Miniprotein binders against q96jn8r1131to1294. Designs and how they scored, part 55

Target 1, 164 residues: q96jn8r1131to1294
Amino acid sequence: TLEFLENHGKNILLSNGNRTATRVASYNQGIVVINQPLVPQLLVQVRIDFLNRQWTSSLVLGVITCAPERLNFPASACALKRAAWLLRGRGVFHNGLKICEKFGPNLDTCPEGTILGLRLDSSGGLHLHVNGVDQGVAVPDVPQPCHALVDLYGQCEQVTIVNP
Key: E = the ipSAE of ESMFold2; O = the ipSAE of OpenDDE; V2 = 0.75 times the mean of E and O plus 0.25 times the DockQ between their complexes.

## First folded at step 6 (miniprotein)

Design ya4
Fold by ESMFold2-Fast, scan of step 6:
Structure ya4 (fold): chain B 164 residues (1-164), chain A 82 residues (1-82)
Amino acid sequence: as target 1 above (164 residues)
Amino acid sequence: SPEEIVEEVKKLIEEALWLAMKGDLDSAIQEFKKAIDIVKKTGDKRLTDAVQKAFDAISQGDPWLAELILDEALELAEEKSE
């Protein structure tokens, strides 16, 4: 069963059997990680439950390749550097660099109720799914093992793990 | 004391980032300039350069990048204090 790890950003509160993550303060310190490695063909999905539009940007999601169980999480996911491949806005980021300019929908504008999914294909390509629709390969060769990560940054204050 | 100065700079930067994330760039820039002035007086060039780069990121509407830059600078400052 998919759950968020008990190790998470300082502003996160887990509920609903560790399947719902709420950022209870500020706009940052909201990183959560799925409790199982993202193995090929596993689709991990989260639903955006609540957006606070006082903030200027929104959630980030992607994968992390370091061991997450005892990681001291930074204020935002980009500080994970070489260990993380991240989707933010319309960009794909690795090691603080934008490696793809325009990919998929703008994550800063996805409304409440949007379901975002991450999946590795059989060749190690990382796919983003939006409301059940595969957006294609965001990152072609993800090192393994890796874990799905969501950064409840800015506007996105709550997400819940959902099944298809 | 040096520790009190670092704590003051952290508070000013956190306030500036919070204001920027709310879309109040004018107030964020003003708080950030206070942090730059304090850091310049310490003589720590690496920290001063990092705060200036974070200021540039905020001014361009990228608080996420500003946090990356500041996290790196604060880790280095903490290592130095031992």
Scores: ipSAE 0.495, ipTM 0.728, lowest interface PAE 1.7, mean pLDDT 87

Design ya5
Fold by ESMFold2-Fast, scan of step 6:
Structure ya5 (fold): chain B 164 residues (1-164), chain A 82 residues (1-82)
Amino acid sequence: as target 1 above (164 residues)
Amino acid sequence: SPEEIVEEVKKLIEEALILAMKGDLDSAIQEFKKAIDIVKKTGDKRLTDAVQKAFDAISQGDPWLAELILDEALELAEEKSE
């Protein structure tokens, strides 16, 4: 079964058998990683449980290609640089660069109850799913192994892993 | 001391970033101006340049870039001052 790794950002508290992540302070230091590599055909999904709208932006999700089990997580996922491909707002980011300007819905406006999914296709393309709807290929040819990452940034203070 | 000045700059920057992330860019800019005035006393050119670049980023409406610039620079400056 899918769980969040016990190695996580310092503002995270895990509960519900490591299937729920809560950011308990500030707006950052909220990175969590799924305990299994994101292999083709695996759909990893999280539900947005709680939004604090005092913050202007919200969660970031994507993949990392470095080993996460003992990683010293930075304050935000974008600081992972070359190791991370990330979806933030409507953009796709890698190594400090916006590599796609407008992909899928605006993640900063997804309401509580939204289910966000990450999946690799058979060609190594990273897909975003929103409430069960495939948004298409955000990133082609993701290096493997890679791991699904959620950054509980800004408004998003709690997520829970949900089964496909 | 340089260590005490770095801590003061760090606190001003943290307050500025919280304001910016709440959407109060004008107040964030004012806090950054205070940090710019103080950071020069450290003699750390890298930190001074980073605070200036972060100020520019926030002024352009990009507090996320400001956070990235400052997290690395403050960590390195704290190491030098210890």
Scores: ipSAE 0.593, ipTM 0.780, lowest interface PAE 0.9, mean pLDDT 88

Design ya6
Fold by ESMFold2-Fast, scan of step 6:
Structure ya6 (fold): chain B 164 residues (1-164), chain A 82 residues (1-82)
Amino acid sequence: as target 1 above (164 residues)
Amino acid sequence: SPEEIVEEVKKLIEEALMLAMKGDLDSAIQEFKKAIDIVKKTGDKRLTDAVQKAFDAISQGDPWLAELILDEALELAEEKSE
């Protein structure tokens, strides 16, 4: 069963059997990680439950390659540097560098109810799925093991893990 | 004390980032200017450089870059003040 790890950003509250994550303060400190490695063909999906539009940007998702169970999470996923490959807005980022531009829809404008998915293909390519639609390879050759990460940043204050 | 100065700078930076994330860039800029003025007095050139670069990033609409720059620099400054 897919759950968010109990180790998470300090502003996160887990509920619904650790399948719902809520950021209860500020705009940051909202990183959550899925409890098992993202193995090839496993599709991990989250639904955007609540957006607070006082903030100017929204959630980030991606993968982390360091062990997350005892990690002291930074304020935002962008500070994970070399350990993380991240999708933010329409960009793909690694180590603070934009490695792909205009990939998929703009994550800053996805409405409540949007289902976002992450999947590795058999070649280690990271795919983004949006409402069931594969957007293609955002990141080739992701090191394994890796874990799916969601940063409830800015507008996105709640997500829930959903099954296919 | 060095600890008190680092905590004040951190507070100003956190408020500035929050204001920028709310779209209030004018207020964010004011808080960053206060942080720059204070951090220059510490003699910590790395922290001063990081705060200035973060200010530039916020001014250009990139709070993500600002957080990337500041996270490590603020942690290191706090360690030095212990």
Scores: ipSAE 0.491, ipTM 0.720, lowest interface PAE 1.5, mean pLDDT 87

Design ya7
Fold by ESMFold2-Fast, scan of step 6:
Structure ya7 (fold): chain B 164 residues (1-164), chain A 82 residues (1-82)
Amino acid sequence: as target 1 above (164 residues)
Amino acid sequence: SPEEIVEEVKKLIEEALELAMHGDLDSAIQEFKKAIDIVKKTGDKRLTDAVQKAFDAISQGDPWLAELILDEALELAEEKSE
């Protein structure tokens, strides 16, 4: 079964059999990683459970290609020093650098109840799914193995793994 | 001590970033200016330059970029402490 790893950002509390992640303080230190590599055709989905609109910006999701079990997480996902491909707002980022200006819907404006999914195609293309709808290839040729990551940043204080 | 200075600067920067994320840019700028004043007194040009660049990022409404700029600079400064 899909779960969040016990290694996570320091402001995270896991519950519901490690399927729900809650950020219990501030706006950052909220990185969680799925316990299994994102292999081709595996669709990993999380539901936005709670938004605190006192904060600006919102969740980030993507993949990392380093082993996450003992990784020392930075305050935010874009500061990751290992290879990372991230979706934030409408941008696509690689190791902190913006590589695409506009992809898919604005993640800063997704309401509570939105289901966000990540999937690799057989060519290593990373896809974003929003409420079951494939948004297309956000990142081509992601190296494998890679691991799905969610950063409960800013407004997004709780997510739950859902299937399907 | 150098370690005490780095921790004070880090605290001020973390407070400034949290204020910016709440949309309180005026308070964020004030806290960041305190950090810049302290860092200038250390003589560490790389750290001072990084804090100033992060300040510019916050002033432009990008605390994300500010965090990225500061992450490596503060880690390097901590390595130099003691």
Scores: ipSAE 0.241, ipTM 0.617, lowest interface PAE 3.6, mean pLDDT 83

Design ya8
Fold by ESMFold2-Fast, scan of step 6:
Structure ya8 (fold): chain B 164 residues (1-164), chain A 82 residues (1-82)
Amino acid sequence: as target 1 above (164 residues)
Amino acid sequence: SPEEIVEEVKKLIEEALELAMRGDLDSAIQEFKKAIDIVKKTGDKRLTDAVQKAFDAISQGDPWLAELILDEALELAEEKSE
């Protein structure tokens, strides 16, 4: 069973058997990580449950390649640098650099109820799925093992793991 | 103490970033100016440079970059002040 790790950002509260993550303060310190490695063809999905539009940007998702179980998470996922490949807005980011300017839909504008998915293909390419639709390869050759990461940043204050 | 000064700077920076993330860049800039004045008094060149670069990022409308810069610098400053 897929769950969020009990190690998470300082502003996160887990509920629903560690399948729902809620950010209870501010706009940051909201990183959560899936407990199982993202193995090829495993589709991990989260639903956006609640958006607070006082904030100017929204969630980030991607993968982390360092061991997450005891990691002291930074305020935002972008600070993970070399350990993370991230999707924010329409950009793809690695090591503090924007490596692709326009990929998939704008994550800052996804409404409540949107289901976002991450999957590795057999060649190690990271795919984004939006409401069941594969957006293509965002990042080729992701190092393994890796874990799916969601940063409940800005507007996105709650997500829940959902089955494909 | 150095620990108390670092906590004060951290609080001002957190307030400034929160204002910027709400879209209130003018108020964020004012709070950052207060943080710069205080951090200069610490003599910590790395932290002062980081706060200045974060101020520049906020002024250009990029609070994400500001947060990234400050997360590393504040972590290091807290470590040294222990």
Scores: ipSAE 0.505, ipTM 0.733, lowest interface PAE 1.6, mean pLDDT 87

Design ya9
Fold by ESMFold2-Fast, scan of step 6:
Structure ya9 (fold): chain B 164 residues (1-164), chain A 82 residues (1-82)
Amino acid sequence: as target 1 above (164 residues)
Amino acid sequence: SPEEIVEEVKKLIEEALELAMKGDLDSAIQEFKKAIDIVKKTGDKRLTDAVQKAFDAISQGDPWLAEMILDEALELAEEKSE
């Protein structure tokens, strides 16, 4: 089954058989990675369980192409640089650069209960799904192998893996 | 010591970023000014430039960019001071 890796940001506590991730301090150090590579046709979904409105900004999700099992995670996903393609707010980011201005809904405003999904198509395009609705290709030609990543940043303090 | 100064700068920066992420920009700016005053005394131009760029990013409402800039610069400064 899909689980979050035991290697994660230092402010994360895993529970529910490693299917729930909670950030227990501050606004950062909240990166988690799915334990299986994101291969074509695999839909990985997480539900936003808890938002803390004292913080600005919210969760970031995407893919990482470096080996995550022993990685010293940085404070935030953007510091992964070339290894990560990230969706934040309405933007798509790679290596600290915004590569797409407006894509999908604003992730900073998704309410508790929102289900966010990542999937690779047969051509290696990364898709975002929101409450079961495919938003289209956010990133073409993602390098393989890659893993789905969630950064519990800012307002988003808890997510749970949800089966399709 | 150089190590102690770098750790002091790091603590001020972490406090400033947390304040900014809570929307308390005025307090964040105050803490960044303290960090800038101290980092200038180190003579480390790379770290000083990074702190100034991060301050600009926070002022523009981008704590994510600020954190990325500082994460690398602080890591290199700590390595250098060992």
Scores: ipSAE 0.554, ipTM 0.764, lowest interface PAE 1.2, mean pLDDT 88

Design yb1 (at its last look DockQ between E and O 0.86; V2 from the best seeds 0.76)
Fold by OpenDDE base, look of step 6:
Structure yb1 (fold): chain B 164 residues (1-164), chain A 82 residues (1-82)
Amino acid sequence: as target 1 above (164 residues)
Amino acid sequence: SPEEIVEEVKKLIEEALWLAMKGDKTKAVELLQKALDLVNKLGDTELQKAVDDALKAIDNGDPWLAELILDEALELAEEKSE
């Protein structure tokens, strides 16, 4: 069963069998990691449940290749300087460096109810899915094992893991 | 002391980012300007550049980028002050 790990950002409360993450304070400290590592053809999806429009920006999606159980989470995913590939807005970042300017839809403008997915293909390419539609390869070669990461940042205050 | 100045700079940056995330980039820039004034007392050119770049990022409506820019610089500044 896919769940969020108990090791998470300071402002996160888990519920619904650890399938729902809620950021209960400020705009940051909202990183969560999904328990099972991504394996080829496994589609991991989260639904945006609630947006708080007093903030700017929104959630960050990505993967990490370090051990999530031992990770001391920074306040924001932007502070992950190693073993991290992130999708923010329309950009793709690797260890703090933008490696792609325009990819897929703008994550900052996804409305509540949007279902976002991550999937590794057989070649190690990381795909983004939006409402079930494959947006293509965001990262062509991701080291394995890796774990899906969601940063409940800015407007995004609640997400839930959903089945395909 | 340099350590005290760094701590004050950190506080100003944190508040600035908070305000920027709420959409008040004007006040955020004002606070970062205060931080820059303090940084100038330290003579830390790397942190100064980071604050300047962060100011530009916030002014362009990207506080996330500002936070990214400032993270490493603040870490280095703290190490220098110890």
Scores: ipSAE 0.712, ipTM 0.861, lowest interface PAE 0.6, mean pLDDT 94
Fold by ESMFold2-Fast, scan of step 6:
Structure yb1 (fold): chain B 164 residues (1-164), chain A 82 residues (1-82)
Amino acid sequence: as target 1 above (164 residues)
Amino acid sequence: SPEEIVEEVKKLIEEALWLAMKGDKTKAVELLQKALDLVNKLGDTELQKAVDDALKAIDNGDPWLAELILDEALELAEEKSE
């Protein structure tokens, strides 16, 4: 079964059999990674459980192509300088550089209860799903193996892995 | 001392990042300008560029870019204060 790795940002507390991640302090240090590679057609989904709207930005999600089990995470996922493709707000980022200005809905405005999903298609395209709706290809040709990453940044203080 | 200046710069960047995260552009810019004055005295061109780039991103209305730059600037300042 899918769960979050025990290696995570220092402000994260895992619960519910490592299927719920809570950021217990500040606005950052909230990176979590799914315990198995994102193989083609596997849909990994998380539900936004709690938002603290005193912060400007919210949840970031995407993939990394480096081994996550002992990775020293930066304070924010978008500060990763290698092997990272991330969705934040409406933008798509590769290694901290914005490569697409507007893709899909604004992730900073998704309400509590929103289910966000990541899936690779058979050609290596990374798809974002929002409440079961495929938003299209955010990133083409993602190298494999890759691992789904969620950054509980800013507003988003809790997420839970949910089945398709 | 240089160490005391770096610690003050770190605090200013950290507070500016927090304010930028909340959308308070005016106060974030004020604190970053103070940080810029201090890094100029320090002679640290790497921190100077980071603070200047963050100011430009805020002025251009790109809060996502500003937050990324400031997160990195905070890490640079932390490393220098070690």
Scores: ipSAE 0.087, ipTM 0.452, lowest interface PAE 5.6, mean pLDDT 83
Fold by ESMFold2, look of step 6:
Structure yb1 (fold): chain B 164 residues (1-164), chain A 82 residues (1-82)
Amino acid sequence: as target 1 above (164 residues)
Amino acid sequence: SPEEIVEEVKKLIEEALWLAMKGDKTKAVELLQKALDLVNKLGDTELQKAVDDALKAIDNGDPWLAELILDEALELAEEKSE
C-alpha cells in the first residue's frame, strides 16, 4: 500500500499508518515522498486535510527522480535543483526554473477536502488530477523511476493518502 | 568583509521571508530593502538583481517565488566570497 517514506522533512509527523503527514512547526521543512515509484496505471492521491490561512502560499506537488530513501531534504522544495519537477500555484518548475507559467488550477486556492492526484501516462507524461478530474499533462517526459512528492508548505499543514 | 556582509544579508532574508509568509508584506519589504543596501556594498550585480526581483515577488504576494530567487543567488554569492 501507499505510504509516506520515513525519510521526510524535519517538521513532519507521520500518523495513520504513515498515510497522514502533518507539519507541526513553522511554514517549511515539510517535504514528504510516497514510498513507491510512479508507474503507468498508478494514481497517487492525497487529500488536503488542514490549511492554516494565517500563512501565505500553499503546498507544492511534484516528482523527484533521485532515490528518496537517504536523500537530505532541503527546507523547501524550491531548493531541489537536480531531479525535480514541481507544480506550485499555476506554475510548473524544473530544477528551480519555471517551465510553464499557467497549468491547471491555482493550487494555492484549493480548499480543505481537495483531492490532488499524480500519475504517469504511457509516454512518461505527468498528469495532475483534481477531485478525480484529469487536468492534462503537466510535464511531457518525466524520467523513470520517479516518486511523488508533497511539500506541506505555508498554509498546508496536513495531507492524507487516499485510495483512487 | 564580503563573507560577513553575505551572512548579515542571509539573516535579513530569512526574517523577511518569515514575515512575508505570515502576511506582513510591509515589514518584509523593509528588511529586504535593508538587505539590498548591504548587497550594494558588495558590488555583486547578480545578487543585487536577485534581491530586487525578490522585492517584486513579495510586493506581488508571492513569497515562495522570492525564496526560489534568493536561494539560487545566495548559493552563488557564498561561492564567490570563499
Scores: ipSAE 0.751, ipTM 0.879, lowest interface PAE 0.9, mean pLDDT 91
ESMFold2 (binder alone), look of step 6: mean pLDDT 79; pTM 0.747

Design yb10
Fold by ESMFold2-Fast, scan of step 6:
Structure yb10 (fold): chain B 164 residues (1-164), chain A 82 residues (1-82)
Amino acid sequence: as target 1 above (164 residues)
Amino acid sequence: SPEEIVEEVKKLILEALELAMKGDKTKAVELLQKALDLVNKLGDTELQKAVDDALKAIDNGDPWLAELILLEALELAEEKSE
């Protein structure tokens, strides 16, 4: 069973058997990580449950290649300067540097109820899925092991893991 | 030029951060509003969202959050200038 790790950003509260993450304060400190490595063909999905529309930025999705169980998370995922590939807005970022200008839909505009998925293909390509639709390869040749990460940033105050 | 505008935005964000840390929130807001006007001319939605969220944090009475958002905005501006 997929669940969020107990090591998470300090504004996160886990519930529903560690399958729901709620950011209970502020704007940031909302990083959560899935409890097992993202192995090829494993589809990890989260549903956006609640958006606070006072903010303009929203959730970030991606992978990290460092061990997450004891990691001291920064205030936001974009502050990870090592071993991180992130999808933010329409951009793809590697260690804080934008490596692709436009990929998939704009994550800042996805409504409540949207299901976002991450999957590695057999060649190590990282795919984004949106409401069941594969957006293609965002990042080729992701190093392994890697771990799926969600940053409940800005607007996004709650997500729930959805089993395939 | 776009490059000159990015450098000015970066300078405004850095000055706003310094003023916010000194407790001069009124001047910080003025500089951030000027930065927002320049960012809108660039059409850079990432910088626009960062500056807008910092302004919202100040309006909400949370200067500590505004400082963290401004640090993110400065990082984005530094990447654009390079």
Scores: ipSAE 0.431, ipTM 0.724, lowest interface PAE 1.6, mean pLDDT 86

Design yb2 (at its last look DockQ between E and O 0.65; V2 from the best seeds 0.00; counts 0 for: other shape alone 3.655 > 2.5)
Fold by ESMFold2, look of step 8:
Structure yb2 (fold): chain B 164 residues (1-164), chain A 82 residues (1-82)
Amino acid sequence: as target 1 above (164 residues)
Amino acid sequence: SPEEIVEEVKKLIEEAIELAMKGDKTKAVELLQKALDLVNKLGDTELQKAVDDALKAIDNGDPWLAELILDEALELAEEKSE
């Protein structure tokens, strides 16, 4: 079953059989990674459980292609400069560089209850799903193996892995 | 020394980003202006531009983007002072 890895940001508390991640302090140190690599036919989905609109900016969603079990996570996903593709707001970023200005909806406006999904297609394209609707290919050629990542940043204080 | 200035700039930036995340744009901008004054003493044009771009991002309500811009520029500035 899909779970968040025990190697995570310092402000994360895992619960619900490691399927729920909560940021329990500050606005950062909230990176979590899904325990299984993405493969074709696997849709990884998380539900936004709790947003604290007191903070500015919100979650980051993405993938990393390096081994996550012993990785030293930075305080914020924006500092991932190797082997990372990130979706934040409407932007897509690769290793700290914005490669797309507008893809999909603005993730910062997604309310509590929104279900966000990531999957690879047969060509290695990374797809974003929002509430079950495929938003298309965010990144055309992600190397495998890769793992789904969520940064519980700013407003986003809790997410839960859900089945498709 | 340049290394001491870069360390102080880094501390100011970290505090400024936290303030912006809490919604205190005014104080965040004040700290980034202090950082810019120190960066001007370094004569580091790339870091100056990064602080200016981060100020624009803060003004637009985007502290995450400001953090992204500054993280890259600070790594380069630290390498120059070592």
Scores: ipSAE 0.782, ipTM 0.893, lowest interface PAE 0.8, mean pLDDT 91
Fold by ESMFold2-Fast, scan of step 6:
Structure yb2 (fold): chain B 164 residues (1-164), chain A 82 residues (1-82)
Amino acid sequence: as target 1 above (164 residues)
Amino acid sequence: SPEEIVEEVKKLIEEAIELAMKGDKTKAVELLQKALDLVNKLGDTELQKAVDDALKAIDNGDPWLAELILDEALELAEEKSE
């Protein structure tokens, strides 16, 4: 079954059989990673459980290509650089560069209850799903193995893994 | 000492980013300008550039990018002051 890894950002508390992640302090140090590689056809989904509107931006979602089990997680996912492809706001980011301007809905404005999904297609394209709707290919040719990552940044203080 | 100055710069930067994340750009900019004054006394050109770039990121409404820029520059500055 899908769970968040026990190795995670310093401000994270896991509960509900490691299927719920809560950021218990500040706005950062909230990276969690799914315990299994993202392989083609696997749809990994999380639900936004709680938003704290004190903060100006919200969660970041994506994949990492480095081994996450013993990784010393940085304060935010962007610091993973070459190892990460990230969706933030309406942008797609890799290695500190914005590689796509307007992809999908604005992740900074998704309300509580939104279900966000990541899936690889058979050609290695990374897809974002929002409330069951495929937004298309955000990143072509993702290197494998890769792992789904959620950065509970800013407003997003809690997410839960949900089954498709 | 250089180590004490770097630690003070780090604290100012961390507070500035948190304020920017709360939407208080004015206070964030004030603290980053204080950090810049201290960085100029250190003579650390790379950290100075990072603070300048972070100020631009905050002005553009992107404290996420500001944090990325400053975290890397601070790590390097801490190593130089050892």
Scores: ipSAE 0.482, ipTM 0.738, lowest interface PAE 1.7, mean pLDDT 88
Fold by OpenDDE base, look of step 6:
Order: C-alpha cells, then structure tokens, then sequence
Structure yb2 (fold): chain B 164 residues (1-164), chain A 82 residues (1-82)
C-alpha cells in the first residue's frame, strides 16, 4: 500500500491512513515522501486537494535517491542539494540546478483536483503524468532505488495519494 | 560582530521570502536591500552576489528561486562567521 512516510516536514499532518498530507502552517516545511520506491512501470499519483491562494507558487514533485527514513528534511525542497530531481513550475532541477526550462504544464497553475503522477520507464526515465496523460520524460536515467517526493509548498496545502 | 550581522541578514532574508510568497514583492525587495547593506559590512562578495541574484529573482516574481539561491550562500556565510 502506498503511503506517506512518518518522516516528513514539520508542518505536515498525515491522515487517511497516511495517504493524505496536509500542511497546517506557513508556506513551507511541507515535504513528504512516499513509502514505496518507484519501480519501472509503476504509476504513483497524488491529487491536489486544497490550494490556499494566500500564497504564491505551488507544490514541487520529484524523486530522491537517498534513504528517506533518515533524511532530515529542509524547510523547502529547493534546499535539497544532493540525490534530488525536482519538478517545479515548468522547470526541472537537479541538486539545485535547473536542467530544463520548459517541461509539461506549469505545476504552479494546476487547479484543485489535478492528479499528478510519476512513473519510471524501462530505461530509467522519469515520466510526469497529469490527469492520466503522459507528459513525457522529465528526467532521463534516474538512479534506483528512488522515492517519490512531494513538497507541499506555497498554495498547495493538501494532497492525497490516489490509485491509478 | 560578523556572526551577529549574519544572523540579522538571515532574519531579513527569511522575512523577505515570506513576504514575497504572500505577493508583497515591494516589501520583500526592501528587506533584501537592508540585508545587502549589512552584507556589504562583512565584505563577503559571494553572499553579496547571492543577495543580488535573489533580488532579481523576487523582482521577476520567483521567490522559490530566490530561496534556492540564498540557501547555500547563507550556509557558507555562517561558517565563515564562526
């Protein structure tokens, strides 16, 4: 069963059998990691449940290749400087460096109800799915094992893991 | 002391980012400008550049990028001041 790990950002409250993450304060400290590592052809999806328009920006999606259970999470995913590939807005980042300017839809403008997915293909390419539509390879040749990461950042205050 | 200045700079940056995240770009820039003035007292050119780049990021409506830019620079500055 896919769940968020108990090791999470300080402002996160887990519910619904750890399948729902809610950021209960501020705009940050909202990183969560899904318990099962990504394996080829497995689609992991989260739904944006609630957006708080008080803030700008929105959630960050990505993967980490370090052990998530022992990770001391920073306040924001932008501070992850190793073993991290992140999707933010339309950009793709690796260890704090932008490696792609324009990829897929703008995550900052995805409305509530949007279902976002991550999937590894047989070649290790990380795919982004938006409402069931494969947006293509965001990151080629991602090291395995890796875990899906969601940073409930800015407007995004709640997400829920959903089945494909 | 240099350590005290760095701490003040850090506070200003944190406040600036929060304001920027609320959409108050003007006040965010003002606070970063104050931070820049303090950094100039340190003579830390690396941190100065980071603050300048962060200012540009906020001005362009990207506080997340500003935070990314400043994170490493602040850590280095703290190490230098200790």
Amino acid sequence: as target 1 above (164 residues)
Amino acid sequence: SPEEIVEEVKKLIEEAIELAMKGDKTKAVELLQKALDLVNKLGDTELQKAVDDALKAIDNGDPWLAELILDEALELAEEKSE
Scores: ipSAE 0.698, ipTM 0.855, lowest interface PAE 0.6, mean pLDDT 93
ESMFold2, look of step 6: ipSAE 0.746; ipTM 0.875
ESMFold2 (binder alone), look of step 6: mean pLDDT 80; pTM 0.747
ESMFold2 (binder alone), look of step 8: mean pLDDT 74; pTM 0.682
OpenDDE base, look of step 8: ipSAE 0.690; ipTM 0.849

